# Designs tried in a protein design chat: VHH binders against WD repeat domain-containing protein 83 (wdr83). Part 21

Target 1, 315 residues: WD repeat domain-containing protein 83 (wdr83), of Danio rerio (Zebrafish) (Brachydanio rerio) (q6dh44)
Amino acid sequence: MAFPQPRPQAPQLPQHLWRTVDCQQGAVRAVRFNADGNYLLTCGSDKSLKLWSVSRGTLLKTYSGHGYEVLDADGSYDNSQLCSCSSDKTVILWDVASGQVTRKLRGHAGKVNCVQFNEEATVMLSGSIDGTVRCWDTRSRRMEPIQILDESQDGISSLKVSEHELLTGSVDGRVRRYDLRMGQLQVDYIGSPITCVCFSRDGQCTLSSSLDSTVRLLDKSTGEMLGEYSGHVNKGYKLDCCLTDKDTHVLSCSEDGHVYYWDLVEGSLTLKLPVGKAVVQSLSFHPTEPRLLTSMEGRVQVWGAEPEDAAENES
Below, E stands for the ipSAE of ESMFold2; O stands for the ipSAE of OpenDDE; V2 stands for 0.75 times the mean of E and O plus 0.25 times the DockQ between their complexes.

## First folded at step 5 (VHH)

Design e6 (framework vhh_ozoralizumab_d1; at its last look DockQ between E and O 0.01; V2 from the best seeds 0.00; counts 0 for: pae E 19.7 > 2, placed apart)
Fold by OpenDDE, look of step 6:
Structure e6 (fold): chain B 315 residues (1-315), chain A 124 residues (1-124)
Amino acid sequence: as target 1 above (315 residues)
Amino acid sequence: EVQLVESGGGLVQPGGSLRLSCAASGFTFSRYAMYWVRQAPGKGLEWVSEINTGGSNTKYPDSVKGRFTISRDNAKNTLYLQMNSLRPEDTAVYYCAKHFTYYYSGKLTYFDYRGQGTLVTVSS
């Protein structure tokens, strides 16, 4: 009698509120874990970027230098540098420790919606409403981009870098994947303005959200649609989506004040997380743990799979 | 359609000089960093030079540093490579590239479009 292998314990989803942080930044446009997940970044309408301790919820550093609201940010792999982008059309490289601007990069013709480091933090990639992705050398003293990608027919809303691949989402309804190794471009037509894109953790799939209130999982190589997830509201805002640390669930922000969790394979709604009464603007899933960041209005919330007291004892 | 047309290659003696040109069309030339790459017989593609969009920043591998100079004229949509003190090991087909996939110090890669190339032969 083969003992039924214990059903793999359903992955625990972040559903317990650990803490709420009043960021004092006006509207928080983006919340991001840093590379190791110990810190979080908040981008505010007050033109600042702030760095916080996840465990303590305390403010560590404020980065000031943008002329308008900060729309996105990213931390380097070694936590030594930050990059941010703004409605002021600039991308800034920051020294984390000193809080100083190391580079203020100009060139975009419109607000810059998204920014990310490559793995080695030698390049910053930014996407703008001007329809371009610009690549910036972090080591160069020169302020000009090393490359401009202008294939998009409308604004770039989101971009992600994974190893040697660049993924972009555009308001033109297309997801573009640039293979840096092969020099190839794959274009997937979604037909609705893209609000967010990301890679699966294994790098085999792409996830995209769009203003038709749909999140889509695509096979990276073939472009085949593997899953569609719906039930949330995404009609008027650039909202974030992502996958869990183990690629078991799809997450999306919603205009109805919730974060939605779907089973990746089955496509069924697993959890509707009540964040608040306003639009959940941004979310970030921890790179290795079942932890979630959400932003709504001026507040950021940290969520865990277990109550906070229990989680601290396991770490 | 993106087009890159290289010219200026030929036979030269060791220690000699050549100037390569690349005419670009089908894209906004000034928006892209440009590259020279080369392929020697039986070898893979080798990065030779890089120039940023404005022409103010150039990069070279150690193999050609001090001997080669990359430049561009954005008004003419033209890329140049001045090659001085040529060596037999510089013998290769030279390509102009808008996008080129290469590793710089193992840390950085770029995208791939290149022309048909121009042959440079360094021989006594």
Scores: ipSAE 0.000, ipTM 0.250, lowest interface PAE 12.9, mean pLDDT 89
Fold by ESMFold2, look of step 6:
Structure e6 (fold): chain B 315 residues (1-315), chain A 124 residues (1-124)
Amino acid sequence: as target 1 above (315 residues)
Amino acid sequence: EVQLVESGGGLVQPGGSLRLSCAASGFTFSRYAMYWVRQAPGKGLEWVSEINTGGSNTKYPDSVKGRFTISRDNAKNTLYLQMNSLRPEDTAVYYCAKHFTYYYSGKLTYFDYRGQGTLVTVSS
């Protein structure tokens, strides 16, 4: 008597190469979409940060000022500012339009592995091999951090900010979730050095990758392991992982030159995307569309869910 | 406190077999890849086997491949190494270790071993 339930439709997965960009930055340590997904950032081992148009595939600006390789970067929600971090132990805040350094922040005792704006771009968060997370006010001229988080017993490899929560991954094998307003901390023990963390799109789960070649999905509130994804190679590099735009699949970079896709719920391997013959070090998933960025050595590639000619009319 | 206790070593003739055990405590055993490593006289640590968290993927160097079998029982927090066709070159102190690498080098640079190890001596 009841109306039949609709059959689930197959999710769209980025598996078709749209563009290849030779960045001319040496190795590209990180690739990132901006907040609206129209631009991408590339972090070069040659010490440069570059901004590109995703749709045109063209270089828009080069940002020079770091003394060693750039390890991570992020763009503000309004596209007016960039932040970046480097092996030179600094965090830089940039004005996008002028290319000028607004602020160069020192204080970390070692390489800075990760950096992100909060959603309003009023704060930058940085994580370092020195085991600290530092919080910097973007509106203040003070050179000291407004907060230092030193609970980790080893280097910080990854961080993500969502609303007033900070998620960090550490070489000490722990994923930490901070409530930055209330000063509360929850700790999930994974047991292997963490290389990347992120929130699910619905905010109910956390995802972590670690050097035991395993990606894990945890319930954010309880720390219960909801899924475990393996078969890729992650033994010594900081490799990115993420969820698809609709939380249907888990993705991971791999040292074997592929990006792995697993069905989030069933845990089965859905796709082993051949990117190349070297370590795939970084990936970024589009905020709202099935589109993926990958980096391998000095090559950045843009992947879409359908062949390029059909996608041209939609993008 | 992390604790790893190796047992099962002893004196055995060439061609013989031996089964090593490692009792783990003080950490969530099922969430770590585990290793056996050994130290022969006058040498540093040598990796001899690796097993992933679930036990589905095992790896060996050519020097022991086909002769050694690593296994784990996550319910009992125990790691095993079955050693067959033993040779005098296998004489060493054997340690179990949990995974620990230098974060940025991308290479296996350190095994986190805490026990005294178990001595395996292969001689006639």
Scores: ipSAE 0.000, ipTM 0.109, lowest interface PAE 19.7, mean pLDDT 85
Fold by ESMFold2-Fast, scan of step 5:
Structure e6 (fold): chain B 315 residues (1-315), chain A 124 residues (1-124)
Amino acid sequence: as target 1 above (315 residues)
Amino acid sequence: EVQLVESGGGLVQPGGSLRLSCAASGFTFSRYAMYWVRQAPGKGLEWVSEINTGGSNTKYPDSVKGRFTISRDNAKNTLYLQMNSLRPEDTAVYYCAKHFTYYYSGKLTYFDYRGQGTLVTVSS
């Protein structure tokens, strides 16, 4: 004789607004959690990069040095460094504590759309409208890239790094996965310009969004299309997509002012989250918790699975 | 088990046409982007064409653009390559491919193709 097994807990989806941050940076082109999810980065059309506390919603530091809009940013695992990229064609490495530019890296022929550290923060990888990915040594005083990857036939719109793998999305309609250790490349042909790529949390799948208003989930090893997600609007903007912290749902920004949530396996629309009346351009999902960042115009919103406990705000 | 069976190759005169077919089995064909690649005698593998899962988007290198057309029939699990205005330099073994890996050091490496390929010879 035994009691009934506990009912499985339903997946927690971030759909309750915890806070709104007015970033005062013009348009926020990208919003990113840092590696541990305790901080967020906002990339402004005013040429600034800003670092914020997620728990307090407060501005911690402003990073000034870019000559045009900041398009993407990333933080090192130990929170000692930031990297950012800009329409000014540069990649900047910053010291977090001092706010100082450590290095300003030149070489890209056009605007730099995306940037990320590898896990050890020994390398920065940048992707440009010039069609190249450039790999930069974070420890070297030399300004030359370690490696240039030029297999793309058009601009690089998005990149993600996981372990020894680099995933890129291109305007040429291809998602490329580089095995940086083996020197191997795998290409998935989507057809429409790619706006965003990411890995699933378990590392088994890749997710891509494209200008045909479709998000696709592919098996990483075989290229099999496991899922296709539509109903949102993505026809003109470089919109972000992601997966939830436990890979239960696919999320996409939308030009119609919503974030769309689809069940990963079923492909059915689970939630159409209203953010506002403008384009939702960027999003970032917390590395371990059901928490979402969205950017719309000059504001970032922090979304949680449940409302924030008001008593906990007193501490 | 995954199988790709190419057919339609043969000897053709310069300026002629051939239609290649690839019969796919052992996987859900409609869920994969498909590719034609070729290997000319003494040369490496060369991408010839790409088609997305639904067949709405196709891509070609300049060497075959305007002369070759890739298409697919997901109901029949079949990939096609229509080759027009054939030139002696199109002489190669043609392979259909589902999803495979190559080296980005500027070298194309041999892959585990499910198909045996079909030989196209353009000669008088």
Scores: ipSAE 0.533, ipTM 0.812, lowest interface PAE 1.9, mean pLDDT 89
ESMFold2 (binder alone), look of step 6: mean pLDDT 80; pTM 0.818

Design e7 (framework vhh_ozoralizumab_d1)
Fold by ESMFold2-Fast, scan of step 5:
Structure e7 (fold): chain B 315 residues (1-315), chain A 123 residues (1-123)
Amino acid sequence: as target 1 above (315 residues)
Amino acid sequence: EVQLVESGGGLVQPGGSLRLSCAASGFTFSRYAMYWVRQAPGKGLEWVSEINTGGSNTKYPDSVKGRFTISRDNAKNTLYLQMNSLRPEDTAVYYCAKHFTYYSGKLTYFDYRGQGTLVTVSS
């Protein structure tokens, strides 16, 4: 006798507030999960970068060295290093365990909006209001960048790295995809200043948010617009967007105090999650689990799927 | 099968005007940002204009800003370039493009480019 096929389950969306962290950093400009999702990073207007435990909600370490607001950060896949960027025009490479600055990299002519390691953490890539992306070797003592990308006509607002590809979003209204091995650059014109870019988890699509209060999904290979997501407010702030852990939904921050969830394929609004009464500026989705981080003013909220009957016995 | 067919080029005197058209077929036109690029005799490709999917935003290089206007009609699957105050330097084959690729900082390739339409500006 054949067994029936497993019943498909609807994706769980993080909408239950599990904890609120008062970061004590002034405004939190960016919040990021680390590579395995066990830790979170908060970038403060007080000039500090902080590392927190997701499971406990506790501060583990404070990283001090920037001269002005920390605007973005990333963790290496092996959890040995952090990189951060600041309105002080620098990129800093940190040793996680010691909390010490390994290198403080100068060269950008203006504030640095975004930073990320490549997959192997051998290169840091930084994007600045100066319109350049700079690629830095993490292993050498070289202080100058190994490559400068200057094809942008205005400031770089956001970047993401996937394998040999670099995706950038610019104030010039263009999303650029660099194939760093082939020396190719493909350009998609959105029109309004870009606030955030990311790859889909399967690597086949690109997602961008822009100041026309619209998030767009494009097919990476063709440039075809596969989806358009609206109803939120994004007119003046550099707000984050992302995809869920299984690419089922698009998420965006909003100036109206909510996180918006849209069905990826249908483009319909699935959930308008209330966070608070101020701008929700930054978000990060867990790499493998339905868990979301949001930042609003000086606070980070950790959102998860609604808990079922408690098997967990808290001490 | 993607096709782009440019038309509207011709011989015009300096200071004159031309309107170029690009008829698109074989893809969902309204889902793509569109571009005009040109190639002057003996020169490389030069970006001329771009327009987003809905037609609400456009961009131009300083060389044509204020003189050229890109527009689109998604119901007719047609892209337009209105060219005013034409100069001898605008003489080129004009191409409609869906996207383009740079190599080593130079515009060297674009996909789904049409055959082009020749614009000659001479007295």
Scores: ipSAE 0.297, ipTM 0.718, lowest interface PAE 3.7, mean pLDDT 89

Design e8 (from o7, 13 letters changed; framework vhh_ozoralizumab_d1; at its last look DockQ between E and O 0.70; V2 from the best seeds 0.00; counts 0 for: pae E 2.4 > 2)
Fold by ESMFold2, look of step 6:
Structure e8 (fold): chain B 315 residues (1-315), chain A 129 residues (1-129)
Amino acid sequence: as target 1 above (315 residues)
Amino acid sequence: EVQLVESGGGLVQPGGSLRLSCAASGFTFSRYAMYWVRQAPGKGLEWVSEINTGGSNTKYPDSVKGRFTISRDNAKNTLYLQMNSLRPEDTAVYYCAKHFTYYYNPSTGKLTVTYFDYRGQGTLVTVSS
C-alpha cells in the first residue's frame, strides 16, 4: 500500500477559474471590486455601467447616462453611491439602489480616464487626457470642481486615493503623489507613459505600470526603485497592475492574454495566468481575499485560490 | 553621508560647450531617477533635465531641448550634462538632484513653491563674451 498523499496546501494566488461573465457591454474597459469585495462593476464600450454579484455572477443593475464609453468606476464604502467617468468628458455620480444619476459633472476638456471616491465619499477625483485632476464635492450644491490639479505635462491615466494622499500616473512618464492636507507633491520620473498606479497595502510603496512593458515598485517617501518586473507586453494599452491582498506579489495585465504574477521581493515570475487570446485590459484584486477579476474583450472572469467546487462545498 | 558634488562649470563664450559632472556617494545611485536644475541670478529654480534609473529615458524643457543631453554612468555613480550651443540665458548655478518636493495651494491646486534635494554647492556656468 502506498503512503497517503498529504492534503495539498491551499494556493495563496488566484489561479482557478470560478466564473465567466459575458457582460453584453461591448468591450469591458475596466472591472472593479466594490469596497467589501462582494460586488463588481463593469465599464462598457457600449456606454453602460453594470453592477454584478461576484458569487452568483448575476447582473444586479445597469446604469445608463454616459454619451460614450465608460472608462472607469468606483463604489462608495457604504455601497450607496457609484461614480463613473467616460470618453464623453463627464463624471457621473449615481445612486446605487435607484440607478438614477445624482449629478453629471462637466469641465474636463477631454476624455476622463480614471475616477475614485475618497474614503468618506465626500469627494470624487477624476483624471483626464486634458492633463488635469479635478476634485468634486459630492454634496455641494454647485457643480464646479473644488480643486483642479494641472501641473502634469500630459494626460492623466490613473489615480488612487488613500487617506490624505493622491497618487497619479501620467502620460508624461511621471508618478505624482500629493499630500492633500499639507500641499506637498513628490514626483518620481519613470520615463515611459504611465498606465496604472497603486499603493501597496501597507502604504509604504507605490507601484506603476508603463508602456515600456515594465512594472516598478518604488519607496513612497524616497522614490528609490525597489523592484522592476518585466516579461509581459504593455506597449499600447492602458493596462492595470496591482499588489496581492498581503503584498506578496505584483500583478500586471498583458496584451498577450495573460496576467503575470511576480514575487514582490525576488522579482521572479511566479505565475503566468492564461486568461485568453486577446488583450487583458483590466484587473481588480479582492480587498482581503485571494480573488481576482479580469476583463478581456466583453468578458469578465473571477479567479480564486482554490477550485470553486471545494470552496462551495464548505458553504 | 549622502553627497552630490557638481563640477565642470566655468566661463564660456556664446555658442560654446561645457560638460557638467555630478559625483554621487552615500546612496545607491542606480536606484534613483536623477535631475539637473539651475538657478539664474535673481530667478527661481528651473528644471533642465531628468533621466530614469537605467538611463533609457530622458526629458527636457523646450528651452534646452536639442542643446543639452543628460546621461549617467551607474558603474561610476556619476551624472552628466552635456551643454552645447550655450546662450547667455543659460548662465546659472547648476545642481544635480535625486528627489523633488513641491508645494502647492491645496485649495486651488496651483504650484506655489518648488523645492528639491540638491545637497551640493552647484557649479557656476557663465556664458558671456
Scores: ipSAE 0.483, ipTM 0.791, lowest interface PAE 2.4, mean pLDDT 88
Fold by OpenDDE, look of step 6:
Structure e8 (fold): chain B 315 residues (1-315), chain A 129 residues (1-129)
Amino acid sequence: as target 1 above (315 residues)
Amino acid sequence: EVQLVESGGGLVQPGGSLRLSCAASGFTFSRYAMYWVRQAPGKGLEWVSEINTGGSNTKYPDSVKGRFTISRDNAKNTLYLQMNSLRPEDTAVYYCAKHFTYYYNPSTGKLTVTYFDYRGQGTLVTVSS
């Protein structure tokens, strides 16, 4: 009698609103989980970066030092450092505890749209409208980038680092995957300006969103298009997309006030999450739990797979 | 096995036109962006055009922009390159490709060398008076 293999419980998707945070930062351009998912970062048009407790929704720290709006941020693996980038063309390294600027790095010729640490937080990588990716040493007192990647024919909208690989999306309609160890670059032509890129959790696929209101899943090694996801609206904004913690679903922001969930394999719309009436600018999926952050205007929302009261009882 | 077979090359006078074709097999053609590249005598590979999976978007280098047109028929698994106003400097072997990789050049410190994977045998285009 073959024990009925428990039907893999359909992955629970974050659809329950846990809390709404008024960030008081003007427009929130990016929301990001930190490395362990216990904290969230908000990047504001008020030129500040803020750190919040996810569980409490309380403000922990404000980081001031940029001259224009903050467009992206990332936390180090050990939660000791933050990096951010801005329309002021700079990248800043922050000490989390003190709130102080450790490094203010100049060199980009335009707005810096995206920033991320490598795994060891020894390097910050930034992408700019100037078409370059710049790599910065966090340990060095040198203010010059250690490497400049300038293959893009237009601005860099998004970048992600996974181990020794760098993924970039450009307004030139191309996704570029750098193997930094091997000194190789693979280019995938999408044809529409890229707004966001990410790796699948298993590192086998790349996800990209573009201004043709389409999200695409590619095999990273072959460039084969494995999936196309549509139904959302992405025509005028740099909107985020991502995969769930288990690579079961694709998520995308939308200009119609929703977050869209698609089944990764089937490509079908699974959930249309109502966030609000404005553009959902940014989203971040929790690294290990079915939790979602969304930003719309000046508010950040935390979503869970279960009502909040139920989640506290299982921990 | 992935196969790409180029055709349509030949001798043409300056100002003339040619239409190249590439027949693809051994892979799902409609799931790949496609490219034309060329190699002139004594020179390296040069990117000539690219087209996305659906055929809705195309790009060209300045050297061929306005003269060349890339297109595709996914139902026929065929890629095309219409070449107009041909010049002597367009003389080259033309290849279709579905994938390419840049490699680090130690002499320049940049990722500037392009290798195209899964290209055909090519078709020779000679532009001469």
Scores: ipSAE 0.842, ipTM 0.925, lowest interface PAE 0.5, mean pLDDT 92
Fold by ESMFold2-Fast, scan of step 5:
Formats: C-alpha cells, sequence, structure tokens
Structure e8 (fold): chain B 315 residues (1-315), chain A 129 residues (1-129)
C-alpha cells in the first residue's frame, strides 16, 4: 500500500456528463458548436441538419434539403446563416430563422466532406473527395465558385479557416496551409491519411490527426513538430481532434469509446474520458468555456467541468 | 505518365504453378504499396494480394492464402505474384495496381480504400485440363 500523497488541483476540464441528446437522425457523423457556443449542430445520416439549444437540450429547428447524408456544417458569426455539405455533392446555405435553403451549390465531382465559413461569413469553403477545395461567395447569387484549389493529390477530409488562412487535411497524408491573401501554400508531409485538422486558439500552431493513431502539433511558421500525442485508436474511422478553449490540452476521439486528453506541452495523457461502447467519431470544444460535445452513433453528449467550489476535497 | 505492364499469364493445369510480373514506370516504385487484383469471367474485381513499400509485410484473402506469394524488386521496379497449387476458380485476368485512394464512407464512418490506377490489359491466367 502507498501512503496518501498531496494531489495537485485537477485542471478544469469537461469530464462531467451534463446531458445526452438522442438526435433521431440515424448516425450523427459531425457535431459542432455554433459561433457563440449557445447552440449545437448535428449532421445526420437521415439527410437532415438539426439545431439544438445547449442549455435546454431541446431541438430548435430541422433543416431539410440534402439528398444524402449531411457530413459537416458551420454557423455564421451572427447566427443568421448555416452552411452544410453532403454525400449528395452539394453545399447548402441556409437561413437560420426560416429554415429555408438560400442557395444550393453544385460543382464538386464527389461527396463533400467538410465545410466552413470564413470569420466574416462572406465566403464558404468546401472540401471534397474530388480533391478540391471550392470557395463560394455567400453574398452574391453566383452559383460558380470564386476560386478552386486543386493542389491536393487526393481527397480532402478536413478543413478549417482562420482569418486569411485555410488549413486542409488530405488522405494523401499532407496538411496544407493556404494564405488566401498572398496566394502562398505551405505543405507538411505526415505520411498517413489525415482525418482532422484545426488551428490552435492563438493561431500559432496547427493540429492534425491521422490513421496512424497519432495527433501532431506543428509550428505554423516553421513546420517544426512541437508535440505528438498517441495511445488512442484511430486506424480506420474519420475521427475529430481539437484543442481546449485555452490551448492547455489536445483532445482526440477514439475508436475504443473514449475521448483522450493530453497536456499540450508535456504530451502526457491527462484524462481518458469514457463515452461509451462504440466509436466516438466527432467532437467540438466550446469557443470560450470548458465544455465539450461528443457524438457516438445517433447520440450527442454535452460535457462540462465540475465547479471547483462544489467539490469536497477528500484525502 | 504511370505505366504498369503485366506479363506471365497462360494456360496451366490444376495443381500447377505460374509466376506473374508487373513492370512499373513513371513513378517512384519504392514509395508505393502495390497490389494484385483479378477479374474472373462475368464477375467483378477481386483483391488478391498486397505488399508494403519495403516488402516486409504482405496480406492475402483466405481464398489464396498459403498458395500465392507477392514479392517486389525495388531495384528493378518489378512486382511479382507466385501462384502455386492453382485451381480452376483462379481463372481470371490479373491486374497490377499501383496505389489506393481513400474515401469517406458516411454509412460506416470510415475512411476506406478503393482501387486507384491499375492499368494495362492485364494478363490472362487459365487453369484447366
Amino acid sequence: as target 1 above (315 residues)
Amino acid sequence: EVQLVESGGGLVQPGGSLRLSCAASGFTFSRYAMYWVRQAPGKGLEWVSEINTGGSNTKYPDSVKGRFTISRDNAKNTLYLQMNSLRPEDTAVYYCAKHFTYYYNPSTGKLTVTYFDYRGQGTLVTVSS
């Protein structure tokens, strides 16, 4: 037996299950917070996009218009618009309040895996198995993309936008960062199909997850690898990864039914959060608070941090 | 320009052996996993074997495991398939395939592999008396 030791104060991480939402959309392959974190979006295999209240756990609106599974979605900064993409090869721009399709954009030759607004919601960017990213003007009635990016050697699995930069992950094993104003491209070779990419909150680093069961943190300016995170299972599924709201930890979904949390700097496993008995496929971290969304099969879980003042310290 | 040229097919009796070759050009052969696939008359494409970039890891379906051996010579840009104990059901056109592309399958949630860039007319293997 070991004597009791003083325990360091646990970091405030979302590990308490606040709510489970049965989405009734078949499989939920992507879950996303909206821009302010008050709402969540669920992308269903039933061809619907749904908007939910985080605080109440209630369905607010269903968006119907896609011909096949919805694969990704994003909300505009002012909560007036949504964008989504589908196996039907289209990108849809929606009016939030009415639930109506504003525009249905065609041009991709295959399934559209990912979609996002730029910060000002003046452009939608979509990534497809056809190997292209297409940039669409949200304010015009133009049906053609304003720009096509075709430097990828294979399908686009994930993309993220930060100010003037676009980050893409490809099944060709490369992470690409485009400076959309300067027309410059930086390529980082990982060597395994990329499942997810994102920026750090401070904008200085990029994060990627790949089918070699590894998450990597790279310095944006130099391409130097700053961190490597492993121990989870990502061998076949298109799993999400992200950073906490204050860039303290890296998170990854896992095929073993857990969400893994690693300390960003040390690379050590901080928490292995049990979600359930199936693959945890998608996650989204709140923009400003320690709150996490996870999706497993047809259900979304909302996770929050335990209030420190409510905890009884027992030795 | 990627080129794959298969050879070595022919008529062989049941229980016999045959070695197929694939001559590769137009890409850095040593950097890609390689595959053999086949198509029997009136049937779809069937995966037969795969080999990693260095040749240290090989995989086979149960239908050919223990009878077929895939190998490669990176210095000669050549892929081989040694076929032993051949059966009438092995009768097919055999194709060399360079690499696979991944696609997202939302029904399963997986990134999965499909055949990419097998070329040429293949080589016909006929197993009969």
Scores: ipSAE 0.459, ipTM 0.816, lowest interface PAE 1.1, mean pLDDT 88
ESMFold2 (binder alone), look of step 6: mean pLDDT 79; pTM 0.785

